# Ledger of designs, part 5: VH-VL binders against Collagen alpha-1(XVI) chain (COL16A1)

Target 1, 182 residues: Collagen alpha-1(XVI) chain (COL16A1), of Homo sapiens (Human) (q07092r50to231)
Amino acid sequence: GFNLIHRLSLMKTSAIKKIRNPKGPLILRLGAAPVTQPTRRVFPRGLPEEFALVLTLLLKKHTHQKTWYLFQVTDANGYPQISLEVNSQERSLELRAQGQDGDFVSCIFPVPQLFDLRWHKLMLSVAGRVASVHVDCSSASSQPLGPRRPMRPVGHVFLGLDAEQGKPVSFDLQQVHIYCDP

## First folded at step 23 (VH-VL; from N111 with heavy chain Y59R, light chain R94L)

Design N141
Fold by OpenDDE, fold request of step 26:
Structure N141 (fold): chain C 182 residues (1-182), chain A 119 residues (1-119), chain B 107 residues (1-107)
Amino acid sequence: as target 1 above (182 residues)
Amino acid sequence: QVQLVESGGGLVKPGGSLRLSCAASGFTFSNYWMHWIRQAPGKGLEWVSYIYQRGSYTRYADSVKGRFTISRDNAKSSLYLQMNSLRAEDTAVYYCARTYSGRYPFDYWGQGTLVTVSS
Amino acid sequence: DIQMTQSPSSLSASVGDRVTITCQASQDISNYLNWYQQKPGKAPKLLIYAASNLQTGVPSRFSGSGSGTDFTFTISGLQPEDIATYYCQQYDNLPYTFGGGTKVEIK
């Protein structure tokens, strides 16, 4: 697997505040600067076609009225290949990925429990034509996902990107990992 | 094979109302942000409004805010623009167009529908 | 609002000529600029996105360059079918704004 805290150089980004938790792991406060790295640096062989994205995060109140990308991978031209969108108004997650025909395939996961201003563990699994979301390992949902185009290994990886203006979004993070072959 | 087809344009008096429609096909409509963009006769292009893929969020140009309402029906792959309190300066060809999100190009446009506001 | 100043407003050139159109933004818009072609009586067509990326299916004679505030659109060898009005458009911030357009004609 990949530790994206390291792969995205979050610890080396001075604009990201590191908060020591007296009773818990280190907290990274995102939102002060764009979080992005070339895909080739994060995933030398490209993002796997089948993967599990695991985050421990706390969504901020001010983001509850906007939609943004928690995780996104673009191609060499900056066009999205796969996105995990947080729809704060609907309190849901939406996964969109390029389909084989150049269109986008998607699925939606209602996750109102993420929006209570508390820490949560979020797990997204993408395997074949199925995507699954687990919140705190207590609630889970699976949705069908249309055929996807193989992802190009060249592009950029983003965390916390506003969907409207492409600006950094504020949220707190304790961990972010990607595992292969879920 | 992506297609966008506008309809509903016509002649209307100042202060009147009109509802435009845009029928989408050849792509998964619900996966894209949809926009209205207008062009006055012989003039340039002006962005009017957009709606997010699931319809949860909308934005408007200041020139139409409070008068126009954008909406969509993803089940019907349709985009709408309700135009109220129309003014002469609203006279234009109205195009619907799609983007992936807020910072992506209008990669496909409809043929447009003409709205004429005149006494 | 971000103002887009496009130049020239019109030009006439011969078939095979190199045509250059410029667009200047009132503020830094990074590479969030598109170029569109609009033929008479038709809807705009995307040619270039993100300042320099050629849209799929668009002939290679079209190109774009620039970043920040100054951008250039080029037709390397003007063809009769290129008769149209060309527009730049920023999508860095709302409201999205277009240049005034450049009408390209053939001599």
Scores: ipSAE 0.919, ipTM 0.955, lowest interface PAE 0.5, mean pLDDT 95
Fold by OpenDDE, last read:
Structure N141 (fold): chain C 182 residues (1-182), chain A 119 residues (1-119), chain B 107 residues (1-107)
Amino acid sequence: as target 1 above (182 residues)
Amino acid sequence: QVQLVESGGGLVKPGGSLRLSCAASGFTFSNYWMHWIRQAPGKGLEWVSYIYQRGSYTRYADSVKGRFTISRDNAKSSLYLQMNSLRAEDTAVYYCARTYSGRYPFDYWGQGTLVTVSS
Amino acid sequence: DIQMTQSPSSLSASVGDRVTITCQASQDISNYLNWYQQKPGKAPKLLIYAASNLQTGVPSRFSGSGSGTDFTFTISGLQPEDIATYYCQQYDNLPYTFGGGTKVEIK
């Protein structure tokens, strides 16, 4: 798999505070600066068509009135190819991806348990025409997803991007991995 | 194939109300933010309001805040603008337009519907 | 609010001419600028997004450049069907704001 902490150079980003956790893994506090890298640096062969995104994160209270992209990949023109959106108002996740006809396909996952100001393990699996979300490996939901356009390997990868103003969103992170096998 | 069609425009007296509609087709309506943008006769363009794809968030220009309400019905692929306490300066062609999110272009527009506020 | 100053307000040129329109933002908007074409009695049409990206289906004679506060829109080889008013628009911050427009006519 791909360790996005390394591939996004999070440890080398001075604006990201590193907090030692005596009871667990290192905590990365995001939100002070944009987190983005060229896709070619993160995924030299592009984001796999089928993948599992795994995060260990803590959502902050002050972001509970925003909608933002936890994870997003754009094309060479800056247009989104795939986005995992956090809707704090509805307490849900939405996956949107470019469809084969240029439209977007999407599915929604209610995840109120992510908004309790505690650490959670979030897993998004995208395989064929099915997307699945797992929270803490105990709650699972699967939704159909329309046919997707193959992703272009050139673009940018983003973590924690506000959907309205494009500003960095504050949240804490311990783990972020992408696996090629869902 | 993407199409947006506005309706509901007409003549109304100052202080009156009007409800505009925008019918969308040719794309998955619920996957996009929708906007209203207006243009006074012979003048430029003014952004009025937008609503998020699921309707949870709305924003308004200061000029219409408290008087206009944007809403949507994704099941009907329809966007609405309830306009209350209309003023002469609200006279304009009202367009509905689509964006992916807050920092993306208005890639498709309707042909607009004329609202005339006059005594 | 971010003010968009567009110039000129109008111009007349011959078929085949190179046409240039400028747009200046009151603050740095990075590349969050669009260019639209509005023909008489019609709705605006997106031509350029993110300052320099040509919208799908738009002729290659249209182009955009710039970043920060100063932007340029160019028509390389004006055609009769290009008679329209052109607008720049920033989408860096709310409220979204448009330039005053440039009316392009043919001599």
Scores: ipSAE 0.920, ipTM 0.956, lowest interface PAE 0.5, mean pLDDT 95
Fold by OpenDDE, last read:
Structure N141 (fold): chain C 182 residues (1-182), chain A 119 residues (1-119), chain B 107 residues (1-107)
Amino acid sequence: as target 1 above (182 residues)
Amino acid sequence: QVQLVESGGGLVKPGGSLRLSCAASGFTFSNYWMHWIRQAPGKGLEWVSYIYQRGSYTRYADSVKGRFTISRDNAKSSLYLQMNSLRAEDTAVYYCARTYSGRYPFDYWGQGTLVTVSS
Amino acid sequence: DIQMTQSPSSLSASVGDRVTITCQASQDISNYLNWYQQKPGKAPKLLIYAASNLQTGVPSRFSGSGSGTDFTFTISGLQPEDIATYYCQQYDNLPYTFGGGTKVEIK
């Protein structure tokens, strides 16, 4: 798999605060500036039909009234190829991706446990026409997903992007990995 | 194949109410933000309101806040605009349009429905 | 609110001519600018998004450029079917706002 902390150059981004955690790994505090890199640098081969996104994160209270993209990849024109959206009001995640017919396909996962101001391990797995979300070791849900276009190594990758006005969203991150063909 | 069809327009007196509808087809309605945009006769375009793809969030132009309510029924692929306390300046062709999210273009529009507010 | 100043308000040109319309934003909107075509009695149609991206299915004679506050829309080789009113629109911030429009006619 790929360590997106490195691929996104988060450690080299001065606007991202690095917080020492004596009880665990380093904490990256996002939200001060946009987190984005060209997709070709992050995913030079794109993403296959089957992959998993794993994050260790803490959602902040001030974002509980927002809808925002935790993870998003756009195409060369800025249009999304795939996105993992946080709906703070509904306390859910939504995976949305370009379908093979040019429309978008999506599925929703209720994840109220992410909104308790604590650290959580979040895993999104996409395998064919099924997407699954796992939170820590106590919660899992699976939803059908329509056929998707393969994600191409074009455009940009984003972490923590407001869905309404495109502003950076504040949240804390310890780990982010992409695994292919899990 | 993407199609948006507005209906419900008509003549109404000032202070009256009207409910517009927009029927969507040819795409997965629940995956898009929906908007109302209006155009007074012989005038330009004015954004009125939007509703989030799942209906959780709504926004309004200051000119209609407190009077208009946007809603949607994803099961019916339908968008609505409840207009109360109508004013003469609300007279316009009302269009429904879609976006992927808040920072994307209105890539498809309906044909519009005319609302005339007059005594 | 972000004001969009569009010019000219109207123009008349001959078939085959190069037509240029400008739009100025009251503040920096990066490239969050669209151009629409509205023919008489019809709904607006998206032509250009993100200042310079041609919408799928739109003829290549249409183009857009600019960023920040100043934007330009161009028709290279005006055709009879291009008779319409053209609008710029910013989607950088709410409320979304449109230019005043440019009515394009054929001489």
Scores: ipSAE 0.920, ipTM 0.957, lowest interface PAE 0.5, mean pLDDT 95
Fold by ESMFold2, fold request of step 26:
Formats: C-alpha cells, sequence, structure tokens
Structure N141 (fold): chain C 182 residues (1-182), chain A 119 residues (1-119), chain B 107 residues (1-107)
C-alpha cells in the first residue's frame, strides 16, 4: 500500500504538530498548512482506478460549520477527478468522481458515528461499480457507483481542504493509506 | 446537454414578493452547488446566493440577506429563490448557474428571467 | 468585499486585431479569476478559468494570464462573432465579485 503520511510529506512539514502518544501511534494535527502533493508522487506505480483509502482520524467540533474534502485528486487544471467530502450537518460522506459520460458519478454514506469527537478508523473501498465505507470494522455501507473515468496521473492530491474557501481543515490523524487491491 | 431554465419573473410592487424557479436538465443536479446571479438593466453582474448540492449550507450577498431565501428540490431538479420585501434596486435579470463547489467557475448559466420592481 | 476594476469600459477594433482587456483585484486572489463573454440578451458564457485555463470548446484565440492582483484577457484575432461584453470575476472569497465589463465592438 501507499503510506500517504510519507507521500504527502506530513512528517517533514513543520507546521503540522506531532504529538507523541506512548500508548499508541504518533498523532498528526492538521489544519495549519495545506496538505498537497503532485499526483505522480502519491501514486508512483500508476494511478489506481480501484482502491481502498484507510484513515484513522479524529474529527473536531469546529468542522460542524463546514463541508470539506477529506481526500481529493484534481486534474492538471485544478478541476476534480475524485473527491471524498465530509458533511458535518448531514453526518455523511459523499464520493464524487468523474464519470464516463462527462458528468460526475456519486454516492453518499451516512456515517453519524464518525462525528462523536472520538478516534475512528475509516475505510473507503472503490471496486467495480460499488463503493463501500466501513467505520471501525463494525459498521459498513455499500452504494452503487456509476462507471468512472480512469484517474489520470496529473494534478494534485489534497487532504483536508475546505470546500468553500480552499483552506486547510483542522483534524487529527494517525493513519492514512491507499491500497490498490481492496 | 446541460440546460438551466429560469421562470417566475415579472412585475411586482415595492414591498412585494416573488418566487423564481430554475429547472435543470442534462446533468446530475444533486452533484452541484447552485447559485443565483443578477444583472440590473444595462449594468454588471452581482452574485446573490448559493446553495450546497443537498441544501444543508447557504450563503447570501449582504444586499439580499434576510429578504431572499434560496432553496432546492433535488427530486425535481429544481432551484428556487423566494424574494420578499422587494425594492426597486432588486430590478434585474436573474440567472441561475452551477459550480462543482466553492472556488470553481460558473460553467453553465440559464438564460435569465426578468424581475421588475416598480410602483 | 474584493473590488474588481476592469479596463477599458469599451473598445472598438477591426476584424483580425489583437484586443486586450485588464482586470485588477483589490487584494491578492492568486489565480482565482474567471473571464466570461456575454452577448446582448444572453447569459454569460465561461471562457477562461483559473486566470489562464481555456474552457472546453472555447476557441484558442482567447487567452488569459496573470496572478495576484493583475490579470489580462486577450483575443488574438478578433472575429465578428466576438462582439460582446466581457467580464472578469474573482472566486477567491465570497461574495464573488465581477468587474464592470468591457464592451467590444467591431469598427
Amino acid sequence: as target 1 above (182 residues)
Amino acid sequence: QVQLVESGGGLVKPGGSLRLSCAASGFTFSNYWMHWIRQAPGKGLEWVSYIYQRGSYTRYADSVKGRFTISRDNAKSSLYLQMNSLRAEDTAVYYCARTYSGRYPFDYWGQGTLVTVSS
Amino acid sequence: DIQMTQSPSSLSASVGDRVTITCQASQDISNYLNWYQQKPGKAPKLLIYAASNLQTGVPSRFSGSGSGTDFTFTISGLQPEDIATYYCQQYDNLPYTFGGGTKVEIK
């Protein structure tokens, strides 16, 4: 799998606070600086069309006032290829991706458990014409997803980007990985 | 083909109300933020309001805040603007337009509907 | 609010001419600037986004450049169908704001 903590240079970004946790993994406090890298750096063996995204994260109370991209890949012109959006008011995740017909294909996952101000492990799996979300290995939701355009190895990958203003979003992170074979 | 069609414009007296509609077709309406933008006769363009793809977030220009309400019905692929306490300065052609989200361009616009506020 | 100052307010040029329109923002907006074309009685049409990116289906005679506060829009060989009013628009911060427009006419 691809360790996005490494691929996004999170350990090398001084504005990201690193919190030592003797009982568990290192905590990365995001929100002070943009988290972005060229797509080619994040996916050196080509850009996977099907993948699993796994995060261990803590959402904070102030995110209730906004919608934001937990994960987004753009094209060379900054237009989105795929996005995973957090909506705190709806307590949901929305996956939107470029479809083969020139419009976006999408699905929505209710995830109210994610918003209890506690640590959670979140997995998004995109395989075939289905997308699935798992929270803490105990909750699962699957949704049909229309046929997607192959992700091109261009543009940038973002983590924690406010949808209205394009600013970094504050949240805590212990793990973020991409797997090619979910 | 993406199409946006506004309706509901007309003549209304100051202090009156009017409800505009925008019918969308040729795209998945629930994937996009929707906006209203207006243009007074012979003048430039003014952004009025947006609504998030599922309606949970809205924003308004200061000039209309408290008087106008944006809403949408995704089952009908329709956008609305309820305009209350209308003033002469609200006289304009009203356009609906879409964006993917914030910090994206208005890539498609409707043809507009004229609202005239006059005694 | 971010104020957008667009120049000139109008211009007249011959078919085949290069025309240039400028737009100035009251604060740094990076490259979050669009250019729209509006023909009489019609809605605006997106031509350029992110200061320099040509929208799909837009002829290559249209171009844009700039970053920060100063932006330029160019038509490299004016055609009769380019008679329109052109608007810049910032989308860095709400409220989104437009320049005053430039009316382009053929001599």
Scores: ipSAE 0.772, ipTM 0.904, lowest interface PAE 1.2, mean pLDDT 90

Design N141
Fold by OpenDDE, last read:
Structure N141 (fold): chain C 182 residues (1-182), chain A 119 residues (1-119), chain B 107 residues (1-107)
Amino acid sequence: as target 1 above (182 residues)
Amino acid sequence: QVQLVESGGGLVKPGGSLRLSCAASGFTFSNYWMHWIRQAPGKGLEWVSYIYQRGSYTRYADSVKGRFTISRDNAKSSLYLQMNSLRAEDTAVYYCARTYSGRYPFDYWGQGTLVTVSS
Amino acid sequence: DIQMTQSPSSLSASVGDRVTITCQASQDISNYLNWYQQKPGKAPKLLIYAASNLQTGVPSRFSGSGSGTDFTFTISGLQPEDIATYYCQQYDNLPYTFGGGTKVEIK
C-alpha cells in the first residue's frame, strides 16, 4: 500500500498542525488550508477495480452538521471521478463513482460510531461490484456498487472538502493508506 | 436521455399555494443535488432552492425563505417545490436543474413550468 | 451576495462574426463560472463550465476564459442557430447568481 500522508505532502504543509501523541502516531490537524495534490502524483497508475482506503481519524464536533468529502478525486476538468462523502446529519458515508455510461453509481453506509468525538479506524473496501465499510473492529456494512469506470490518474485528489462551498473541513488524522490490487 | 419534466404550474391568487413537481429520468436521480431556478417573464434567472441528494440539507434564496419548501422522493425520481403565501413577484417559469454538488454546474434543465400569481 | 455584471445587454452581428461577451463578479470567484445559452421559449443550456471548459456536445466555436472577477465568453464564427440570450453564472457561493444576460441577434 501507499502512505497518502506522504504522497499528499501533508508533513510538508505548514498550515497543517503537527501534534505529538505520546500514546501513538503523530496527529495531523487538517482544516486550515485545502489539502490537494495532482492525481498523477498521488495515484500515478490510477485506482484499480479493487482497492481499499484506510484512515485513522477523529471527526470534529463542528462538522456534525455538515456534508463534506472526506476523500475525492476529480478529472482534468474538475468533475468527480470518485468521492467518499460524510453526511454528518445522517451519520453516514456515501461512495459515488463515475459509472461506465457516464452516470454515477453509489452506495451508502451508516456509520454512527464515527461521530463520538473519538479516534476511529475507517476502512473503505471496493472489490468489483461490492463496497464495504469497516469501523475499528466492526463491519459497518457491505453494499452493491454498479459497474464503474476505472479511476484515471488525472485531475486532483482532495481530503476534507466541504460539499457546498468547497472550503476545507477540520478533522484530525493519524493515518491514510491506500491499498491496491496488484 | 437525461430528462427533467416540470409540472404543476398555473394561475393562482396572491396568498395562494401551489405545488410543483419535476420528474427525472435517464439518470440515477438519487446521486445528484436538485435545484429550482426561476425566470420572471422577460427577465433573467434567479436561483430559488436546492436539496441534497439524500434530502438531508436544503437551502433557499432569501426571497422565498419561510414560504417555499423543497423536497424529493428518490424512489419516484421526483423533485417538488411547495410554494405558499405566493406573491405577484413569484410569477415566473420555474425550472428544475441538476448538479453533482454545491460547486458544480447546472448541466441539465427541465423545460420549465409557468406559475402566474395574479388577482 | 455576489453580483454578476454582464456586458453588453444586447448585440447584433453578422454570420461568421466573432462575438464577445464579458462578465464581471463583485468578488473573486476563482473559476467557478458557467455560461448558458437560452433560446426563445426554451430552457437554458450549459455551454461552458469552470470558466473555460466546453460542455460535451457543444460546438467548438464557443469558448470561455478568465478567472477571479473578469470573464469572457466568445463565439468564433456566429451562426444563425446561435440566436439566443446568453448568461453567465457564478457557483462559488450561495446564493448562486446570474448575469443580466446578453441577447444576441443576427443582422
Scores: ipSAE 0.921, ipTM 0.957, lowest interface PAE 0.5, mean pLDDT 95
Fold by OpenDDE, look of step 24:
Structure N141 (fold): chain C 182 residues (1-182), chain A 119 residues (1-119), chain B 107 residues (1-107)
Amino acid sequence: as target 1 above (182 residues)
Amino acid sequence: QVQLVESGGGLVKPGGSLRLSCAASGFTFSNYWMHWIRQAPGKGLEWVSYIYQRGSYTRYADSVKGRFTISRDNAKSSLYLQMNSLRAEDTAVYYCARTYSGRYPFDYWGQGTLVTVSS
Amino acid sequence: DIQMTQSPSSLSASVGDRVTITCQASQDISNYLNWYQQKPGKAPKLLIYAASNLQTGVPSRFSGSGSGTDFTFTISGLQPEDIATYYCQQYDNLPYTFGGGTKVEIK
């Protein structure tokens, strides 16, 4: 798989605070600066048709913006190709991707357990026309997803971007990986 | 094809109320933020309000805050604007428009519905 | 609020002419600027987004440039069907705000 901490150059970003965790991996505190890289650097071959996005993260109370993109890939013009959106009010995730007809396809996952101000492991799996979310490898939900347009390795990859004003969103991160279907 | 059709405009007296509707078709309505934008006769464009794709969040221009309420029914692919305590300066053509989310363009607009507030 | 100053308010040009409209933002809005065309009695139509990206289906004679505070919209080869009022709009921050518009006519 791909280690997005490395590919997004998070360790090289001075504005991202690195916090030693005596209980485990290093903690990256996001929110002080935009987290973005060209898609061609992160995914030279593009995002696979089938993939799993795995994060270990701690969501904080968001008073400045309640809807934000945990993960987003745009095209060359800055228009979204795929987005994993967090709705803090509804405590849900929404996966939204460009459909084959130019419209967007989407599915929603209730994930109230992510919003308890504790660390969680989140896994988003996309396989065919099914998307699944696992939280802490115990809670799982699956939703149908319409046919998607293949993602082009253009544009930019984002972590933690608010949906209204495009500002960085504050949250803590230990790991972020993308795994491909073998 | 993407289509937005506004309705509900008309003549109303100051202090009166009116409810506008916008019927959407040709796209998955529930995947987009919806907006109201108005244009006074012979004047420019003024953003009025937006509503999140699932209706959880709304925003209003200061000029209409406390008087207007934006809402949506995704099952009916419909957007609404409840206008209360109408003023003469609210006289305008009201357009509904679509965006992916914030910081994205109004890529499709309806043809508008005229609201006239006059004594 | 972000103020958008658009110039000129009106212009008249001949068919085939190069038309240029400018828009200035009161603060840095990066490239979060749109250009719309509004024909008489019609709704606005998106022509350019993100300052320089041509919307799908829009003729290539339309273009946009700029970043930060100063932006330019250009029609290379004005056509009769281009008679309209053109608006710039920032979407960097709420409330979204529009320029005053430029009425384009043909001599």
Scores: ipSAE 0.905, ipTM 0.952, lowest interface PAE 0.5, mean pLDDT 95
Fold by OpenDDE, look of step 23:
Structure N141 (fold): chain C 182 residues (1-182), chain A 119 residues (1-119), chain B 107 residues (1-107)
Amino acid sequence: as target 1 above (182 residues)
Amino acid sequence: QVQLVESGGGLVKPGGSLRLSCAASGFTFSNYWMHWIRQAPGKGLEWVSYIYQRGSYTRYADSVKGRFTISRDNAKSSLYLQMNSLRAEDTAVYYCARTYSGRYPFDYWGQGTLVTVSS
Amino acid sequence: DIQMTQSPSSLSASVGDRVTITCQASQDISNYLNWYQQKPGKAPKLLIYAASNLQTGVPSRFSGSGSGTDFTFTISGLQPEDIATYYCQQYDNLPYTFGGGTKVEIK
């Protein structure tokens, strides 16, 4: 798998505060600056068709009134290819990806448990026509996903981007990995 | 093919109300933010309002805030604009348009529907 | 609000000419700038997004450049079908705002 903390150079980003956690891994406090890297640097072979995105994160209270992209990959022109959106109002996640016809396919996952101001492990699995979300060890849901267009290898990867104005969103992160086998 | 078709425009007196509709087809309506943009006769373009793909969030230009209400019915692939307390300066062709989200272009527009507010 | 100053307001050129339109933002909007074409009696059509990206299906004679506050739209080889009003539009911040438009005519 890929450790996105390193691939996105989060440790080398001065604007990201590093907080020692006596109970676990280092805490990265995002939100002070945009988190983005060229896709070719993050995924030299492109984002796999099937993957699992795993995050250990804490959503902040002020984000509960926002819609934002926890994870997004754009193409060379800056147009989105795949997005994992957090809908704070409805307390849900939405996966959107470009369909084969140029339209977007999507699925929605209710995840109210992410919004309790505690740490959670979030896993998004995308395999063929099915996407699944796991939160900690207590909940899991699967949704159908329409056929997707193959990912273009050139573009940018984003973490924590506001959907309205594209500003960085504040949240805390301990882990972010992508695995090729969901 | 992507299509947006506005309707509901017409003549209305100042202080009156009107409800515009936009019927979408040729794409998954619920995956896009929808907007209203207006154009006064012989003038430029003015963004009016947007609604989030799932309807959870809305925004309005200051010029219409408190008077207009944007809404959508994803099951019907329809966008709406309820216009109350209409003023002469609201006279315009009203277009519906889509974006992926807040920081993306209006890639498709409807043909527009004319709203005339006059005594 | 972000003000978009577009110039010129109108121009007339011959078929085949190079046409240039400028748009200036009142503040830095990075590359969050679109260009639209509106033909008489029709809805606007997206030509350029993110300052310099050609929308799918748009002829290559159309192009855009710039970042920050100053942007340029160019038609390389004006064609009769290009008679229209062109608008720049920023989508960096709400409210989204448009330039005043440039009416392009053929001599």
Scores: ipSAE 0.903, ipTM 0.951, lowest interface PAE 0.6, mean pLDDT 95
Fold by ESMFold2, look of step 24:
Structure N141 (fold): chain C 182 residues (1-182), chain A 119 residues (1-119), chain B 107 residues (1-107)
Amino acid sequence: as target 1 above (182 residues)
Amino acid sequence: QVQLVESGGGLVKPGGSLRLSCAASGFTFSNYWMHWIRQAPGKGLEWVSYIYQRGSYTRYADSVKGRFTISRDNAKSSLYLQMNSLRAEDTAVYYCARTYSGRYPFDYWGQGTLVTVSS
Amino acid sequence: DIQMTQSPSSLSASVGDRVTITCQASQDISNYLNWYQQKPGKAPKLLIYAASNLQTGVPSRFSGSGSGTDFTFTISGLQPEDIATYYCQQYDNLPYTFGGGTKVEIK
């Protein structure tokens, strides 16, 4: 597993508030500064066809007025290779990725449980032509996903990026990992 | 190949209504924000409105707020602009265009449809 | 609203000339600037995005540079087919706004 807290240098970003919690993991309060690193630093060999993205996060009320990328990888020109988008009004996640045919392939996951102002563990799993989302130990949803273009280790990785204006988005984070094996 | 085709333009009296359509083909319509941009005769370009992939978010230029309604039907790969309470200053060629999201270029445009608002 | 001031409003040049158009934003827009070409009677066509990135399929004689508030668009070796009006457009903040345009003619 890749610990993205380390690979995105979150502990060493002064604008990110670190909240000590003696009864649980450290809380990182995001939103004051961009969370981004070159893709070659985070994923030097790219992402394999099968991977899982796991987060423990807390979404906030003010996100209802925006749609935003929880996770995005761009190419060298800033155009997206893969995005996981939060839509607070629809209470959904949308995955979009560059397809082998030259357009994006996509799927949408209803996740109303994420919007109750409580901590949740979210897993996105991508394997071949299927993507799935798990929330905590209960809710699971799977969707077909078209064939994807291999992710190239160029561009940048972002965490918490507003889709309209590209500004950092406020949310709280305890864990974020990538697993290359199921 | 990506194609966008506008229709529904014409002559309308001030205070009247008109509905524009934009038919999309050659790409997965539901992956993109859709926009209307207009160009008054002999003038430059003015952004009018956008709509999110599934319609849950919309934005309007101040000059059209409350009078224009953007909508889309993803099953028909179609974008619409309902234009009410039309004014002479709404006279323009109206283009539809697409973006991935908010901080991305208008990479494909339709050919436009002319709306003329006059007595 | 972010005001985009484009200069010149028109120009004439000979085939083969280097043509330069400038665009100034009323506030820092980083590199969130596009350039479009509009030929008479046609829709705008994207040439340059993010100030300097050439859109796929666009000839390499077109280029862009700049960041912050000052941006430059260049045609190296003007061709007869480049007769058009060129627009800059910021996409840093809503409403998206366009420059007034530069009409390029062959003399």
Scores: ipSAE 0.833, ipTM 0.919, lowest interface PAE 0.9, mean pLDDT 91

